# Designs tried in a protein design chat: VH-VL binders against Stromal cell-derived factor 2-like protein (SDF2). Part 20

Target 1, 181 residues: Stromal cell-derived factor 2-like protein (SDF2), of Arabidopsis thaliana (Mouse-ear cress) (q93ze8)
Amino acid sequence: VEITYGSAIKLMHEKTKFRLHSHDVPYGSGSGQQSVTGFPGVVDSNSYWIVKPVPGTTEKQGDAVKSGATIRLQHMKTRKWLHSHLHASPISGNLEVSCFGDDTNSDTGDHWKLIIEGSGKTWKQDQRVRLQHIDTSGYLHSHDKKYQRIAGGQQEVCGIREKKADNIWLAAEGVYLPLNE
Short names: E, the ipSAE of ESMFold2; O, the ipSAE of OpenDDE; V2, 0.75 times the mean of E and O plus 0.25 times the DockQ between their complexes.

## First folded at step 4 (VH-VL)

Design s7 (from mo12 with heavy chain A33W E99D, light chain T97L; framework fv_mogamulizumab)
Fold by ESMFold2-Fast, scan of step 4:
Structure s7 (fold): chain C 181 residues (1-181), chain A 119 residues (1-119), chain B 112 residues (1-112)
Amino acid sequence: as target 1 above (181 residues)
Amino acid sequence: EVQLVESGGDLVQPGRSLRLSCAASGFTFSNYWMSWVRQAPGKGLEWVATISDSGSTTYYPDSVKGRFTISRDNAKNSLYLQMNSLRVEDTALYYCARDTYLDYGMDVWGQGTLVTVSS
Amino acid sequence: DVLMTQSPLSLPVTPGEPASISCRSSQSIVHSEGNTYLEWYLQKPGQSPQLLIYKVSNRFSGVPDRFSGSGSGTDFTLKISRVEAEDVGVYYCMQGLHWPYTFGQGTKVEIK
């Protein structure tokens, strides 16, 4: 199934099978921005991300997302953008991944390049992809490092500059907008 | 304004039950783990119970396990502590606290509600 | 349970002088991922506790820079570089790694 602009998707980390998750709890260190974690449960209302283009592009709702496109991912529940910057991530000390802004406030730290593994021209459900942050070159990454105190096994999400097995994601569950003809 | 307000503290006889409430406002209650911490008169802080954001997971120290039950109602932005089989040593000021798992601990505390267990 | 031991338990300080409080855990509170879940809380007279320091050395939002935390493994220290009148209260260390959460006995800082 095609992932189109305007679709709400869950991103599943290939190795751990958890979903990219956020809520309005901020990081206590680094930027103090809204935190982003990996959530082990399949049923989670805080794991939906709306696929949006960069403002000022020709892409419209329902268009396929091409390999190599620069996109934004908006957290559906809080309306903030998946974001990264040079602050250290809480557990591993890699690049912090957070949520920033709102429906009217977005900056270049919200821009991610979609990299489709293999020969696919457009983004499809269950396809192996990487998301590379434009400003830092960090790949959206997760691993078995868990927040231990409060979270019921939620995992760190961060950015790393090296391509590794642990920065492969798949679009899993979603509310998919129909593909434009 | 982020606030936690406890209520329900009272004078009660040993062996009886009491239910404490904590009303949360100014933040998305359903996104936070919550804890109860008590302080006996003139003594230090003692952790009593913690509940996950969904309410599915709870933790207790041995001193209250089986007697106290922490629960929450996310639709009402409310946290509860059901205290059964109360003992004189449960006499304390009971605080509810917002608990954050992503770097820092209990960052918001209520004013406390006093529980006195005496004959 | 993890025993948290504070020293001293009473610390009279002349205003403007430094204060130092030690906290020891009976076992490691370092998680395998590298984080140490040690916090410091301050309870001013007649008030609720407030978070000062988390993960050993990080000042919570709004906490003055005269407060600093340090340590590793099982030995931790809270320092106040110049004690002000508003710093009077009881300071507690706490470990948040192992269930149950445990607090130190508290250190009462007062002006002499």
Scores: ipSAE 0.008, ipTM 0.548, lowest interface PAE 10.0, mean pLDDT 88

Design s8 (from mo12 with heavy chain A33W, light chain N35Y; framework fv_mogamulizumab; at its last look DockQ between E and O 0.86; V2 from the best seeds 0.76)
Fold by OpenDDE, look of step 14:
Structure s8 (fold): chain C 181 residues (1-181), chain A 119 residues (1-119), chain B 112 residues (1-112)
Amino acid sequence: as target 1 above (181 residues)
Amino acid sequence: EVQLVESGGDLVQPGRSLRLSCAASGFTFSNYWMSWVRQAPGKGLEWVATISDSGSTTYYPDSVKGRFTISRDNAKNSLYLQMNSLRVEDTALYYCARETYLDYGMDVWGQGTLVTVSS
Amino acid sequence: DVLMTQSPLSLPVTPGEPASISCRSSQSIVHSEGYTYLEWYLQKPGQSPQLLIYKVSNRFSGVPDRFSGSGSGTDFTLKISRVEAEDVGVYYCMQGTHWPYTFGQGTKVEIK
């Protein structure tokens, strides 16, 4: 299945199988913005992200997402954008990944380069990809380090400039819009 | 504005029951675990109960286990503490506080509601 | 239950001078995952408690940098590099690693 702009997807961390997750809870340090974590549950409404183009580009809803394209990911429930900056992440001290803005407020910190592993030209479900943050050059990253203050065991999601196995994500569950012909 | 407001505190005799309420506003209540913490007059802080975001999990210290019940109504943005078989040593100002999954503790507290248990 | 012991219980301080509060746990409060959930709270006169430090040494948002936390295992310390009048109140350490949560007795910081 092709992943098209406008599709609502869950991104699964390849190694841990946790899904990219966010909800209206701010970090207690760093930017103080809405937190982003890895969530172990498969069924979770807070793990959907809408694939969006960068404003001013020609890409539109239903278009395929090409390898090398710069995209934005909007959290479906809170309408904030997947974001990164130079603040330190809470657990590992890497680059903080957060949610920022809203439907009318976005900046370059919301821009991610899609990198498809292998020879694929367009983004597909269950395809190994990396998301590299444009401003910081950090790859969307996760690991088995978890928030454990209370029950839940959500793992940290951060940015790291090193290309590692822990940077691989797959589009898993989702509502995929038809490909424009 | 993020706010917690406790109510229900009263003067009661030992053995009686009382139900406290905590009204949350200014944030997504269902995203947070919630706790009750009490403070006897002129004394320190004592944890009383914690409930998960969905309400499916609760924790109590031995001092109140079997007598107190923490619950929540996410649709009403409300936290509750049902206190049964009250004792004189339960006399305290009772605070509600929110907790998160993000490794920091109780970052928002109410003003407290006073419970006095006396013969 | 983990017993948290603070010292001193009363701490008079001259404005501009540093302050240090100790907190000791009766057993290790290191989580199985390797994290230590030691928190510091401040209760100013006539107010509700407020979070200062979490996970031993992390300042909560809005907390001035004159506050710092340190320690490991069973010994922890809260330091104020230069005490201000607004820092007056009772400071509590709390462990959140093991159920039940347990607080220290509190340390009353006053201006001389």
Scores: ipSAE 0.863, ipTM 0.927, lowest interface PAE 0.6, mean pLDDT 96
Fold by ESMFold2-Fast, scan of step 4:
Structure s8 (fold): chain C 181 residues (1-181), chain A 119 residues (1-119), chain B 112 residues (1-112)
Amino acid sequence: as target 1 above (181 residues)
Amino acid sequence: EVQLVESGGDLVQPGRSLRLSCAASGFTFSNYWMSWVRQAPGKGLEWVATISDSGSTTYYPDSVKGRFTISRDNAKNSLYLQMNSLRVEDTALYYCARETYLDYGMDVWGQGTLVTVSS
Amino acid sequence: DVLMTQSPLSLPVTPGEPASISCRSSQSIVHSEGYTYLEWYLQKPGQSPQLLIYKVSNRFSGVPDRFSGSGSGTDFTLKISRVEAEDVGVYYCMQGTHWPYTFGQGTKVEIK
């Protein structure tokens, strides 16, 4: 199934099976922006991300997302954009990944390049992809490093500039909008 | 602005019960684990209880286990501590404090509410 | 339970001079996954505690860079590079690795 602009998707980290998650909880270090983590459960209302184009493009709802496209991912529940910058991530000291802005406030730190592994031309469900942050060149990354002081064990999400197996994500569950012609 | 405000502290006799409340504002209360920490007059800090964001998981030290119950009402943005079978050594200022999944510890504390247990 | 022991318990300092507080745990507070959940809290006179340092050495947001934490296993240190008047109060270490959470006795920092 094609992932089109306007679709709400859950991004699953291939290696750990955790979903990309956010909630209205800021980082206590670095940027102080809304935190992004990996969530272990399959049932999570805070793991939906709306696929959006960057402003000023001709892309419209229902259009396929092409390999190499620059996109934005909007957290459905809080309306903030998946974001990165040069602050350090809390566990590993890599690039911090946060949520920033709202429906009317977005900047270039919200821009991610979709990289489809293999020869696919458009983004499809369960396809192996990387998301490379435009401004930092960091790949959206997670690993088996958990926030474990209290129960729950949510994983660190960060950016790293190296291609690794831990940079691979799949669009898993979602509300998929129909493909335009 | 993020705030926690405790209430319910009083002078009570040994063996009685008291219920403390903590009102949260300025943040999404349902996203945070919460704790109670007490401080006897002129003494140090002692952890009393912790509750998960959903309220399904609770933790206590042996000193209060079976006598104290931590609970929450996410719809009312409120945290509670039900204290039964109070002892003179429970006399303390009781703080509520906020915790996150991000391993910071207790980043926001209320002003405390004083509980005095004496005969 | 993990016993947390601080030294010294009283630390008078001259303004602008450094201060150092030690904290020792009765057993390792390294989590099975390799993390160490040691925190430092400051309680200023008449005020509620505030978080300074988490996971041994990480400064919490808004905490001045004159504060630093270090240590491993069972031995930990909080350092203030130059003590200011606003730094007076009681400093507590706390371990969050093992239930129940336990605090040190507190170290009172005051100006000479």
Scores: ipSAE 0.740, ipTM 0.891, lowest interface PAE 1.1, mean pLDDT 94
Fold by ESMFold2, look of step 5:
Structure s8 (fold): chain C 181 residues (1-181), chain A 119 residues (1-119), chain B 112 residues (1-112)
Amino acid sequence: as target 1 above (181 residues)
Amino acid sequence: EVQLVESGGDLVQPGRSLRLSCAASGFTFSNYWMSWVRQAPGKGLEWVATISDSGSTTYYPDSVKGRFTISRDNAKNSLYLQMNSLRVEDTALYYCARETYLDYGMDVWGQGTLVTVSS
Amino acid sequence: DVLMTQSPLSLPVTPGEPASISCRSSQSIVHSEGYTYLEWYLQKPGQSPQLLIYKVSNRFSGVPDRFSGSGSGTDFTLKISRVEAEDVGVYYCMQGTHWPYTFGQGTKVEIK
């Protein structure tokens, strides 16, 4: 199944099977922006992300997302954009990944390059991809480091500049908008 | 502005009950674990109770277990402490505090409400 | 229950001097996954407590860099590199690794 602009998807970390998650809980460190974590459960309304083009481009709802495209990912429930910058992440000290902005406020810190592993030309469900942050060059990354003081342990999500197995993500569950013909 | 405001503190006799409330504003209350912490006059801090974000799990120290019940109403952004069988040693300023899943600890505290248990 | 013991209990300082507060636990507060949930709180006169340090050594948002935490296992230290007048109050360590949560008895920092 093709990932199209406008689709609302869960992004699963390949190694750990945790889904990219956010909600209205700011970091108490780094930027102070809305936190982004990996969530252990499959049933979670806070793990949906809407695939959006960068403003001012010609891509429309229902268009396929080409390999190498620059995209934004909007958190469905809070309307904030997946974001990164040079602040340190809370556990590892890697690049902090957060949510920032709203429907009318977005900047280049929200821009991610889609990199499809292998020879695929367009983004498809269950395909191995990386998301490279434009401003920092960091890949969206996770690992088996968790926030564990409180039961339920969510996983740290961060950015690192090195390609590693731990920066592979899959589009998993979602509402996939039909491909334009 | 993130804020917690406690209320319901009073002067009561031993053996009576009180119900404390904590009103939350400026943040999404249902995303946070909440705690009560007390401080006897001129003394240090003592943890009293914790409740999970959904309200499904609660924790108490032995000093209050069976007498105190923490609860919450996420629709009203409110935290409660039901205190039964009050004793003189329960005399304290009672704070509510917010705790997050990000391992920071208790990052926001209210101003406290005073409970005095005396004949 | 984990007993948290602070020393000194009273710490008079002159502004501009360093200060150091010790906190010891009666047993290890290293969580099974390797993290240590040791926090420091400041209660200024007439105010509610405020979080300063989490997980031994990390400053919470807005906490000045003159505050630093260190330690491992059962022995922990809070340092203030240059005490300012606004730093007066009672400092508490707290362990959040084991139920029940327990605080140290407090260290009163005051201008002499």
Scores: ipSAE 0.600, ipTM 0.857, lowest interface PAE 1.7, mean pLDDT 93
ESMFold2 (binder alone), look of step 5: mean pLDDT 95; pTM 0.964
OpenDDE, look of step 5: ipSAE 0.375; ipTM 0.799
ESMFold2, look of step 6: ipSAE 0.585; ipTM 0.856
ESMFold2 (binder alone), look of step 6: mean pLDDT 95; pTM 0.964
OpenDDE, look of step 6: ipSAE 0.774; ipTM 0.904
ESMFold2, look of step 14: ipSAE 0.577; ipTM 0.855
ESMFold2 (binder alone), look of step 14: mean pLDDT 95; pTM 0.963

Design s9 (from mo12 with heavy chain N31D L102M, light chain K55L; framework fv_mogamulizumab)
Fold by ESMFold2-Fast, scan of step 4:
Structure s9 (fold): chain C 181 residues (1-181), chain A 119 residues (1-119), chain B 112 residues (1-112)
Amino acid sequence: as target 1 above (181 residues)
Amino acid sequence: EVQLVESGGDLVQPGRSLRLSCAASGFTFSDYAMSWVRQAPGKGLEWVATISDSGSTTYYPDSVKGRFTISRDNAKNSLYLQMNSLRVEDTALYYCARETYMDYGMDVWGQGTLVTVSS
Amino acid sequence: DVLMTQSPLSLPVTPGEPASISCRSSQSIVHSEGNTYLEWYLQKPGQSPQLLIYLVSNRFSGVPDRFSGSGSGTDFTLKISRVEAEDVGVYYCMQGTHWPYTFGQGTKVEIK
C-alpha cells in the first residue's frame, strides 16, 4: 500500500518490533521536550504519526512520498512534530529525539529525509526505510535499551550518525490516504 | 504549574487508621506512577509505596505491607494512602511524589502532611 | 534490601570550594537490562526533596551544571564544583533498581 501525504502510520522498528510512540511526558534532561519511545504493543493509540510535507512546498494531501523526500511526522494525538537536536538521549548518550511544536509551530529540527532501502521510488507499507534528521544527520534509531525502573519496558529512541541495521523502520499499521488521481 | 498537595495527616493513637490524600494538578495524572515517601522527625527519607499509572500494580516495603494500601482515582487526579494498624514508628511527614516511564525518578514532590502516632 | 551508605554524613564546606559525596550500595544496582537507577535528591532546610541527578549522571532539568554525578556498579559520587550558599541542605542518594527502593542516610552540607 502506498503511503501518501496525510496518511497516519505506525512506524515499527525492524529489529525489535517496537513501534514509535509518544505521549505528553517530557524528557527529564536535555531539551525537556515531549519524549519519544519504542512501545511493544500493536494496539496503541499513541503510535500514530501523520506524514506531512515541509511547509511551503508543492506537495499536497494524497501525493506519493518519493524516496529522498524531506518530510515531517506529526504525532496524531498531541499534534507535535518528531524532532531532534544536539541534546543527549538519557540512556545511551546519543542524539535526543523528541516531539516539538504544534499545528502552527514547526522548525527545521522537525525535518527528516526519507531513505528507502533498495530500489523503490515511492514509500510503501512494509518497505525498509531510514529517517535521517536533516539538521544533525542522525538516523532515527532504537535498540534493546529500555526504560525499566517502573513496569512497562519502553525502548529508548535516539539518533545516531552511523548507518546501521538498528536504523531500519517499516510503516506497519495505519490509516492510508488514497493516492491522488 | 505542576503541583501535588497532601492532606489528611493527624494525631492518632496506636492501632487506629488514617487516610492520606494527594491532589494533583497541572499535568496528565494518568501518565505518571505515584509514590509515597515518609520522613520521621529529624531522620532521613524512607520509601512507603508506589502505584503504577493505571493503578493495576502496587509495591510496598515489608515495614508497611499488609497495613498500608496505596490507591488512585485518575478521573479525580487523586492519590490515596490508607494506613491501618498504625504504630508509633509510623510517625513521619508523608510526601506524595510522581514518577514517569522515562526513568528520571521522583521529579515533583508535595509539601507533606504530618502523621503523629502517640499514646 | 539494598543498603545505601553515604559518606561523609556531615560536610562543612567553605563557599566557592568543591564538595564531594560518596554513595555505596550493598550489592550491584545495575538492572538486568543494563540501566543503573541511581538518583540524588537535595532537601533544603524546611523544604521538600528535589531531584538533582538521575541514571547516575544525568542532571535533571533546571539543575545547575556545577552539580555532576558519576559512578558504576556499587560506587557513586555526587560532586559540586563550587558550593554556593543555596546548596546547603541534606543530600540523599537513592536506588530504584531493586524493590524496595532504598535511600542513603543523608549527607548534611553546611557552610563553614
Scores: ipSAE 0.655, ipTM 0.877, lowest interface PAE 1.4, mean pLDDT 93

## First folded at step 6 (VH-VL; framework fv_mogamulizumab)

Design n1 (from m3 with heavy chain T100P; at its last look DockQ between E and O 0.89; V2 from the best seeds 0.00; counts 0 for: pae E 4.7 > 2)
Fold by ESMFold2, look of step 6:
Structure n1 (fold): chain C 181 residues (1-181), chain A 119 residues (1-119), chain B 112 residues (1-112)
Amino acid sequence: as target 1 above (181 residues)
Amino acid sequence: EVQLVESGGDLVQPGRSLRLSCAASGFTFSNYAMSWVRQAPGKGLEWVATISDSGSTTYYPDSVKGRFTISRDNAKNSLYLQMNSLRVEDTALYYCAREPYLDYGMDVWGQGTLVTVSS
Amino acid sequence: DVLMTQSPLSLPVTPGEPASISCRSSQSIVHSEGYTYLEWYLQKPGQSPQLLIYKVSNRFSGVPDRFSGSGSGTDFTLKISRVEAEDVGVYYCMQGTHWPYTFGQGTKVEIK
């Protein structure tokens, strides 16, 4: 199934099967912005992300997302944008990944390049992709490093500039808007 | 402003019961585990109870297990501590504290409510 | 239960001088996945506790960089590189690796 702008999707980390997750819990370190983690459960209303174009581009709701496109990912419940910057991530000290902004407040720290592994021209469900942050060049990354103390076993999500197996994500569950064309 | 406000502290006799409340505001209460920590007059801190964000899991030290019950009502942004079979050694200032599960420790504390157990 | 022992229990300081507080656990507080949940709290006079340091050495948001934590296994230290008047109060270490969570007895830092 084709991923279109406006689709609300879960992003599954290929190696660990954890879904990209956020909620209104700020980091206690780094930026202090809303935390982003990997969530172990499949049923989670906080793991939906709306695929959006960068402002000022010609893409519209229902258009396919082409390989190499720069996109934004909006957290469905909190309306904040998937974001990164030079602050250190809490466990590994890599690039912090957070949620920031709102429906009317977005900056270049919200911009991610979609990289489709293999020869596909447009983004489809269950396709192996990477998301490379425009400003830092870090790939969206996760690993089997969990928040442990009282947590429900959620994983650290961070940015890593090196291309690694642990930066592969799949569009899994979602509400996939019909293709315009 | 993120705020925790405890209430329900009182002077009671040994063997009686008391219910403490903690009202939360300025944050999404249902996203956080919550704890009670007490401090006897002139003494150090003692952890008393923790409840998960959903309320499904609770933890207690042996000193209060079976006598105290932590609970929460996420619709009311409220945390509770039911204290039964109170003893003189339960005399303390009782704090509620926010317990983030991202490994940051207890980052927000209330001002406490005083429980005095005396015959 | 893990016993947390602080030393000294009373620490008079002159403003501008460094300070060190020791915290020792009765057993290892390294979690099975390798993390150490050793925290430091400050309780200023008449106030509730506030978090300073988590996971041994990480400053909580807004904590000045004159505070630093270190240690491993069973031996931990909080250092204040240059004590300010606002740093007066009781400092507690706490382990969160093993149930029940346990605090040290406290170290009272005061101006001499």
Scores: ipSAE 0.163, ipTM 0.697, lowest interface PAE 4.7, mean pLDDT 90
Fold by OpenDDE, look of step 6:
Structure n1 (fold): chain C 181 residues (1-181), chain A 119 residues (1-119), chain B 112 residues (1-112)
Amino acid sequence: as target 1 above (181 residues)
Amino acid sequence: EVQLVESGGDLVQPGRSLRLSCAASGFTFSNYAMSWVRQAPGKGLEWVATISDSGSTTYYPDSVKGRFTISRDNAKNSLYLQMNSLRVEDTALYYCAREPYLDYGMDVWGQGTLVTVSS
Amino acid sequence: DVLMTQSPLSLPVTPGEPASISCRSSQSIVHSEGYTYLEWYLQKPGQSPQLLIYKVSNRFSGVPDRFSGSGSGTDFTLKISRVEAEDVGVYYCMQGTHWPYTFGQGTKVEIK
């Protein structure tokens, strides 16, 4: 199945199987923006992200997402954009990943380069990919370090400039829009 | 504006029951664990109870276990503390506080409601 | 239960001078996963407590950088580099690693 612009997808961390997750809880330090975590549950409405093009580009809903393309991911529920910057992440001290803005408020911190592993040219479901943040060069990253005080189980999501196995994600569950003819 | 407002504090005799409420506004209540913390007049802080975001898990110290029950209604953005078999030493200002899953503690507190237990 | 012991219990300070508060736990408050859930709260006169520091040394959002936390294992310290009038109140350390949560006795910071 092709991942097209406008599709609502869950990104699954390959190594841990956790899904990229976010909801209306701000970080207590750093940017103070909406937090992003890895969530273990498969059924979760807060783990859907809409694939969006960068403003000013020619890509439109239904178009295939090409390897090397710069994309934005919008959290379906809160309408904020997957975001990163130079603030330190809470657990590992890496690059903070957050959600920023809304339908009418976005900036270059929302831009991610899609990198398909292998020889694939267009993004497909269950395909190994990396998302590299344009401004910081950090890869979307996760690991088994978790928040542990009372909510037991959500793992940290951050950005790291080193290319590692922990940077690999797959489009898993989702609602995929048809490919434009 | 993020806000917590406690209510239900009263003067009661030992052995009686009382139910406190905490009304939350300005944030997604169901995303947060919630706690009660009390402060006896002129004394320090004492943790009373914590409830998970869904309400599925509760925690109590031995000082109130079996007598107090923390609960929540996420649809009403409300936190409750049912206090039974009240004792004189339960006299305190009772605060509700939210505690997010990000491990940074109790970041929002109400103004408290006063419970006085006296014969 | 983990006993949290603060010292001093009363701390008169002169504006502009540094202040230091100690908090000691009766046992290690390092979580099995390696985290230390030690928090500092400030209760200003006539107000509710407010979060200052979490996980030993992290300033909560909006907390001035004159506040800093440090320590490990069982010994922790809150420092104010330059005390201001608005810093008056009672400071509490709290461990959140072990149930039940436990607070220190509080340290009353006053202006001389």
Scores: ipSAE 0.879, ipTM 0.932, lowest interface PAE 0.5, mean pLDDT 96
ESMFold2 (binder alone), look of step 6: mean pLDDT 93; pTM 0.956

